# Ledger of designs, part 4: VHH binders against UDP-N-acetylenolpyruvoylglucosamine reductase (murB)

Target 1, 297 residues: UDP-N-acetylenolpyruvoylglucosamine reductase (murB), of Aquifex aeolicus (o66805)
Amino acid sequence: MLFLKNVPLQNLTTIKIGGRVSFYAEPSDLKEISLCIDFSKSRDIPLFVLGNGSNTIFGDVRGLVVNLKNLKGFKVKEIKGKFFVEAFSGTPLKDLIRFSVKENVKSFYKLLGFPASVGGAVSMNAGAFGVEISDFLKEVYFVDWEGKLQKAKRDELNFSYRKSPFPKLGIVFKVVFEFERSKENILPKYEKIRRIRKEKQPINLPTSGSTFKNPEGNFAGKLLEKAGLKGFRLKNVGFSEKHANFLVNYGGGTFSEVVDLINIAKERVYENFGIVLEEEVKLIESSGSDGWKVLGA

## First folded at step 13 (VHH)

Design u6
Fold by OpenDDE, fold request of step 16:
Structure u6 (fold): chain B 297 residues (1-297), chain A 121 residues (1-121)
Amino acid sequence: as target 1 above (297 residues)
Amino acid sequence: EVQLVESGGGVVQPGGSLRLSCAASGFTFSKYGMSWVRQAPGKGPEWVSSISGSGGKTEYADSVKGRFTISRDNSKNTLYLQMNSLRPEDTALYYCARDESRGYVYGPDYSSQGTLVTVSS
């Protein structure tokens, strides 16, 4: 494994926006993950785990970005009518969705709208249409910040709306899902959701998905729309005309533009409704000698 | 500011030779190990060779052993890679890298342009 230097991150994010990071690595096994942790500690620099880059936007960052894309694949065991799926963290979630649809698995197909890795989806506790990825978790294997492989059961881990115990506990290595077959054919429901996504979301433009979390008792998209932000554009970025809570890159967008646009949105929604929007997307920039700053966190 | 500038790349026929150079500045050159790495089109970067700060120890990838020779002139702050018996599979953008710490292998610094080596009939 090589530690690359001054790597541009724009092509590693779904929104195609990003600065440069000091160091970058793509570990292929557990040993190399531990090596990354050691590297970070020895240099006293922050470490960020990158999945498919579907929920993160970077400025220029001092630190180590670890991409787990080489840790991919899953295996399935069927026991007493249930599927137990062991998947590495770098596995594209779409691969598991495909499996779940093929095997007529209950409810998991509802997560088809997340272009994330398994590890990324778990870390953000991806959820849609009344389900969260943590609902299907049985076990999580993770590398702690001492570089040791740990195992935790789902009931030992605290998940909430768009929150997980990661990366606080460490780096997700692999997970075990428990699936059940549906009594009914899920294909029509799957196709319906697929169609809705196509109609309501900007699938043809670079984006990082939902920009803001839904406030309690509200929908961020609705608030943004009511505030007149649907289709609002700032230079090379804007909120989609299809969905007000989707920030899109029209080409050549910058981290600075994204930050400015998000701040405008937060201010406008607060002024109109007295609601403080919280970012779902992670905005990461260097804060000098103090490490990384996550805006909105 | 640390700067590394690669040069010496070009187009050669199979079996030909090239000598690459890397000019270093902004740090005490002799205190650091140095490496050559390469990246072929559409592929990830690959480690090629390393040399200790004093020049007393050298290492090579199996793919280049017996064909490539790494050396350095600390008085000139320059790293070299003599490439003999070149093959089409050696075609790549070549980078020099400073070994920041022992125990880790460093890849390209993408702030540098590298030097292109093309081996073709």
Scores: ipSAE 0.798, ipTM 0.931, lowest interface PAE 0.5, mean pLDDT 94
Fold by ESMFold2, look of step 15:
Structure u6 (fold): chain B 297 residues (1-297), chain A 121 residues (1-121)
Amino acid sequence: as target 1 above (297 residues)
Amino acid sequence: EVQLVESGGGVVQPGGSLRLSCAASGFTFSKYGMSWVRQAPGKGPEWVSSISGSGGKTEYADSVKGRFTISRDNSKNTLYLQMNSLRPEDTALYYCARDESRGYVYGPDYSSQGTLVTVSS
């Protein structure tokens, strides 16, 4: 495994916006993950875990980006009418969705359309249409920040709306899901949700998914729309005409434009409704001599 | 700040020779091992050769053994790669890298241009 230097991050994210990161590595096993952690510690630099980059927008970053793409694959065991699915962190979530539809698994198909890795989905507690990925977790194998492999059962882990104990506890290595076969044919419901996604969400433009978390008792997309931000464009970035909570890249968008647009949105929603929006998307950059920050709340 | 600048690339016929140089600054050169890595068009980076800080130990990838010679001049802060009997498969951007004492292997620095070697009939 090589530690690459000054790597452009633009093409490693779904929004196609990014600066350069100081160091970059693609570990393929536990030993290499531990080596990445040791590297980060020995140089006193932050470590950022990257899956498909579906929830992250980068500026310039002084640190180590660890991309888990080489940790792929899953296996399935059926025991007493339940499926136990063991998936490596870098496995595309869509592969598990395809399995779940094929086997008529209840509920999991509702997570279709996330361009995330399994580890990324778990680390943000990805959710849609009334379900969250943590609803299906049995256990998580992770490498803690001392470089040691740990195992946690679902009941030892605190998940909530868009909140996950990862990567705070460590780097997700492998996840075990528990699925149940549905008594009803799920295919019609799956197709209905797939159609809703196509019609209401900007599948055709680069995006990092939902920009803001839904505030208590409200929907960020509705607040943004009522504030006049549906389809609002600032230079090469904007909020989608299909769903206001999706910040999209029209081509050539920059990190600075994203930050400016997010600040405009926060200000307008606060002015109109007294609500402080909180980002769901991760905005990551380094300040020069002022240090280093993850932007947002 | 650590700076490494590669030079000496060019276009050669198969069987030809080139000598690459890497000018180092911003650190005590003799304290660090050095490596050459290369990246062929459309491929990932590949380790080529390494040399210890003193120059006393060298290692080579199997694909270049007997054809390439790594060396260094610590008085000039310069790393070299003598490439003989060049083949079309040696075509790549070549980068130098500073090895660390903990055995980390660095790949290309993408802020650097590297030096392009093209071996073509």
Scores: ipSAE 0.391, ipTM 0.705, lowest interface PAE 1.9, mean pLDDT 89
Fold by OpenDDE, look of step 13:
Structure u6 (fold): chain B 297 residues (1-297), chain A 121 residues (1-121)
Amino acid sequence: as target 1 above (297 residues)
Amino acid sequence: EVQLVESGGGVVQPGGSLRLSCAASGFTFSKYGMSWVRQAPGKGPEWVSSISGSGGKTEYADSVKGRFTISRDNSKNTLYLQMNSLRPEDTALYYCARDESRGYVYGPDYSSQGTLVTVSS
C-alpha cells in the first residue's frame, strides 16, 4: 500500500466535486487499515474514511483519506430459511441489492437508489421507503482507533435517523446482514420503486444524494420546492429540476458553489417556513489545526 | 517549500535505456530516504525503488530488479533512476517521492508533473 500525496478528490465523489487531500490510501486488508490509523496518528492528522463518496463533498482537506474500495465481496449462508450475508465494507451496495432481488428478500430492495458502499451506507444509516440499512444488520466488525478489530451486535449499536456510531467507534471492516425471504414476489414492488426513483430523481448528472434531512413531519424536497429552489442554479451547481433536495453538478462545480447554494436554501426555507434544514450531505473542509470541519454540523 | 521536479523521460524502444533525474529543494536532502514510483495509464501507482538518505541501502520492486538502478547525489540534491532493458510494461509516468516518515511507503505526489516514459517499438 502506498500513501499518495496531494490527491484530487473530485473523481472520488459521486457529485464529482472536491479539492485536494494531503494523503490518500487504499488498504486491501485489516493490516493495511491499521497502518493507515498509525500513519494518521504519527502525523497528528485526521483520518477520513471514504466509501463510494456518495454522501460527501470535499473542499481542500488536510489529512488522510482512506478509501476502502479494495475491501469488497460478500458470502451468503442460508440457515432455517434466513440469509446471513457477510459483506466487506467496500462492497457496492448495489451488489447486495441485486442478490436480495434475485433471492426475493424482503424489503432490502428499497435501498436500490443508494450508490454507496456497504460501509458507507451503514455509516450514514441509509434509508428509504420506510426502511434503514440498520434494520438488516446483525453484526458489525470494525477497526477501532487503536487499530484493533472489534465486533458488535446490532443491539449494542446506536442507530438513528441518518446517524450511526461510525466513524466515532472506528472504521467499518465488514458486516453481517440477516435477510428474510418474502412470502410474495417482490419484483413488482422493486420495479415500482425503480421507476419512481428514475422519474423523481436525477440519474444522469453527478449528485450527492439528498442534500438535507427531512425535518420532523415534513419533507425537505417539498419545502425547497415551495421556496422556489427547484432548478435553482448557481454557476455550475444547482438544485435538480427533478428533485429540489438533490444538488447536481453541471460540470466544473466547486465546493464553494455548493456551500453557497446550501446556505441560500437554508436561509430561504427558514424565512418562508421557520424550519431549520439540516444537511444530510457531509461538507468537509480543513479547519486550521483542529483538523477537518463538517460544515453545518 | 518542498519541491521535487522529475526529468529525463522520453520515448525509447524496447531494450533501450533512460536515466531519470529528480531535483529536490526546500529540505535537507541527505536526511531523507527517496523513492521512485510510477503510474501506468489506467492503472494504480506502483512502487519502483527506494534509497536511504545516505545512499547505503537500496530496494527494488521485483518487476525492475536487475534492470533499474537507483542512486543519489546529495551534493547536488538529485535522485537518479537508471533504467536499462526497458519493456513496454515500463511505460508510465514516473514520480520521485520523499520518505517523510519511517516505515511508510509513499506514492506519487500529484502536485508534481512527473516525467513520462514511453517504451514502444
Scores: ipSAE 0.458, ipTM 0.782, lowest interface PAE 0.8, mean pLDDT 92
Fold by OpenDDE, look of step 15:
Structure u6 (fold): chain B 297 residues (1-297), chain A 121 residues (1-121)
Amino acid sequence: as target 1 above (297 residues)
Amino acid sequence: EVQLVESGGGVVQPGGSLRLSCAASGFTFSKYGMSWVRQAPGKGPEWVSSISGSGGKTEYADSVKGRFTISRDNSKNTLYLQMNSLRPEDTALYYCARDESRGYVYGPDYSSQGTLVTVSS
């Protein structure tokens, strides 16, 4: 494994926006993950774990970005009508969704539309249509910040709306899902969700998914629309005409533009409704001391 | 400011030879190990060779062993890579890298342009 220097991050995010990171690595096994942790510690620089980059937008970052894309693949065991699926963190979630649909698994298909890795999805506790990825978790294997492999059961981990214990506990290495086969054919339901997402969400432009979390009792998209932000554009970035809670890159968008748009949105929604929007996307920027700041955190 | 500037790349036929140079500045050159790394089009970066600060120890990837020779002139703050018996698979952008910390292998610094080596008939 090589530690790359001054790597541009724009192509590593789904919105295609990003600055440069001082160090970058792509570990292929547990040993190399530990090496990354050691590297970070030895240099006293922060470590950021990158999945598919579906909910992260980067400025310039001083630190180590670790991409787990090489940790991919899953194994399936069927026991008494239940599927136990062991998946590495870098596995595309879509691969598991395809499996779930093929095997007529209950409810997991609802996570369609998250262009995330398994680890990414778990870290953000991805959810849609009444389900969260943590609902399917049996256990999580993770590398703690001492570089040791740990195991935790689902009931030992605290998940909430768009929140997980990661990366606080460490780096997700692999997970075990427990799936149940549906008594009904899920294919029509899957197709319906697919259609709805296609209809309601921008699919033809680079985006990072939902920009803001839904406030309690509300939808961020609706609030943004009412505040007049649907279709609002600042230079090369804007809120989608299709869905007000989606930022889209029209080409050449910058981190600064994203930050400005998010701030404008937060201000307008607060002024109009008294609601403080919270970012779902992660905005990562260097903090003057070889660290980084997560904006909105 | 640490600066590394690669040069010497070009187009050569299979079996040909090239000598790459890396001009270093902004640090005490002799105190650091140096490496060559390369990145072929559409592929990930690959370690090629390393040399200790004094030049007393050298290492090579299996793919280039016996064909490439890494060397350095500390009086000139320059790293070299003599490439002989070049093959099409050696086609890549070549970068020099400073071993900033022992125990780790460093890939390309993408703030540098590298030097392009093309081996084709």
Scores: ipSAE 0.559, ipTM 0.831, lowest interface PAE 0.6, mean pLDDT 93

## First folded at step 16 (VHH)

Design w6
Fold by OpenDDE, look of step 16:
Structure w6 (fold): chain B 297 residues (1-297), chain A 120 residues (1-120)
Amino acid sequence: as target 1 above (297 residues)
Amino acid sequence: EVQLVESGGGVVQPGGSLRLSCAASGFTFSKYGMSWVRQAPGKGPEWVSSISGSGGKTEYADSVKGRFTISRDNSKNTLYLQMNSLRPEDTALYYCARDERGYVYGPDYSSQGTLVTVSS
């Protein structure tokens, strides 16, 4: 494994926005993950775990970005009518979705809207249409920040709405899902959700998913729309015309533009409704005191 | 400021030879191991060779063993890579990197490297 220097980050995110990071690595096994941890510690720089980059927007980053894309693949065991799926962190979630649809698995198909890795989805506790990825978790294998492989059962881990114990506990290495077959054919439901997403979300433009979390009892998209932010554009970045809670890069978008838009949105929604919006996307840039400035964590 | 400047690249026919150089400045050259890394078009970077600070220990990727020779002149603050029996698959941007604290570094994308093209 090589530690790359001054790596551009824009192509590593779905929104295609990013500056440069000081160091970059792509570990292929546990040993190399531990090496990355050691590297960051030895240099006293922060470490950021990158999945598919579907929920992250970068500025310039002083630190180490660890991409787990080489940790991919999953195994399936069927026991007493249940599927136990062991998947590496870097496995695209879409691969598991495909499996779940093929095998008529209950509910998991509802997560088709997340172009994330398994580890990324777990770290953000991805959820849609009444389900969260943590609902399907049986156990998680992770590398703690001392570089040791750990195992935790689902019931030992605290998940909540768009909150995960990762990466606080460490780096997700692999997970085990427990799936059940549906008694009904899920294909029509899957197709319906697919259609809804296509209609309501900007699927043909670079985006980072939902910008804000849904406040309790509300939808961020609706609040943003009411605040007049649907379609609102600042130079090369704007809130989508299709969905007000999606930032879109119209080409050449910058981190600063994103930050400005987010701040404008937060201010307007607060002024109009008295609601404080919280970011769902991760905004990562250099920080003097903490290594990184993380907004919307 | 640490500076590494690669040179010596060019176009050669298969079976040909090139000698790359890396001029180092801004640090005590002899105290650090050095490495050559390369990145072929459309591929990820790969490690090519390493040499200890004193030059007493050398290592090579399997793909270049027997064909490439890494060396250094500490009096000139220069790292070398003699490349013989070049193959088309050796076509890449070549970078030199300073090893630090037991870690091997890949390309520094703030630098241009030196381009080696092997083609008939």
Scores: ipSAE 0.550, ipTM 0.817, lowest interface PAE 0.8, mean pLDDT 93
Fold by ESMFold2, look of step 16:
Structure w6 (fold): chain B 297 residues (1-297), chain A 120 residues (1-120)
Amino acid sequence: as target 1 above (297 residues)
Amino acid sequence: EVQLVESGGGVVQPGGSLRLSCAASGFTFSKYGMSWVRQAPGKGPEWVSSISGSGGKTEYADSVKGRFTISRDNSKNTLYLQMNSLRPEDTALYYCARDERGYVYGPDYSSQGTLVTVSS
């Protein structure tokens, strides 16, 4: 495994915006993950975990980015009418969705359309249409920040709306999901949801997904639209014409432009509705040796 | 400041030879193992070969064994890669890298390597 230096991050994210990171590695197994943690500690630099980069926007970063893309694949065991699916952290979530549709698994198909890895989805507690990925989670195998492999059962882990104990506890290595077959044919509901997400998501524009969390009792996209921000453009970035909560890159967008646009949105929504929006996307810029840092309020 | 300067690349026909050099400064050269790494157009970086600080132990990627020879001259702070029987698939930007505590650095994307092009 190589530790790459001064790596541009823009092509490692779905939004295609990013500065450079000091060091970058792509571990393929537990030993290499532990090596990455050791590298970070020995140099007293922060470590950032990256999946598909579908929820992250980078500035310049002094530290180590660890991309889990080489940790992929899943296995299925059927026991007493249930599926137990063991998936590596870097596995595309879409692969599990495909399995779940094929086997008529109830509820999990509602998570279609997240361009995330399994580990990324677990780390943000990805959710849609009344379900969250933690609803299906049986246990997580992770490497703690001392480099030791740990196992935690779902009931030992605290998840909430867009909140996960990872990566605070460590680097997700693999997870076990528990699925049940549906008595009803799920295909019509799956196809309906797939159509809804396709119609509401930007087409052919780089994005980091939903920009803001939904406030209690509200939807961020509706608030943004009512504030006049649907389709609003600031230089090379803007909010999508299709869904106001999707910040998009028109080409050549910068981290600074993203921050400015987010601040404009927060100010307008607060002025119009008295609501303080919170970012769902991770905004990451250098924090020296301070560890994990996410830019934004 | 650690500096590594690669040279010796060029255009060569299949079956030809090239010798790459890496001039090191800013650190005690003999204290560190060294590696050659390469990146072909449109591909990810690939480890090629490593040599211990003393020069007593060498390792090679399977794709280059028997064709490439890594060496070093600690009195001149210089790392070498002798590349024989070159193939079109050896076309890449070549970088030297300092090893440390079992870590192998890949390319430093803030600077150049040395380009090797193998074509008719």
Scores: ipSAE 0.556, ipTM 0.824, lowest interface PAE 1.2, mean pLDDT 89

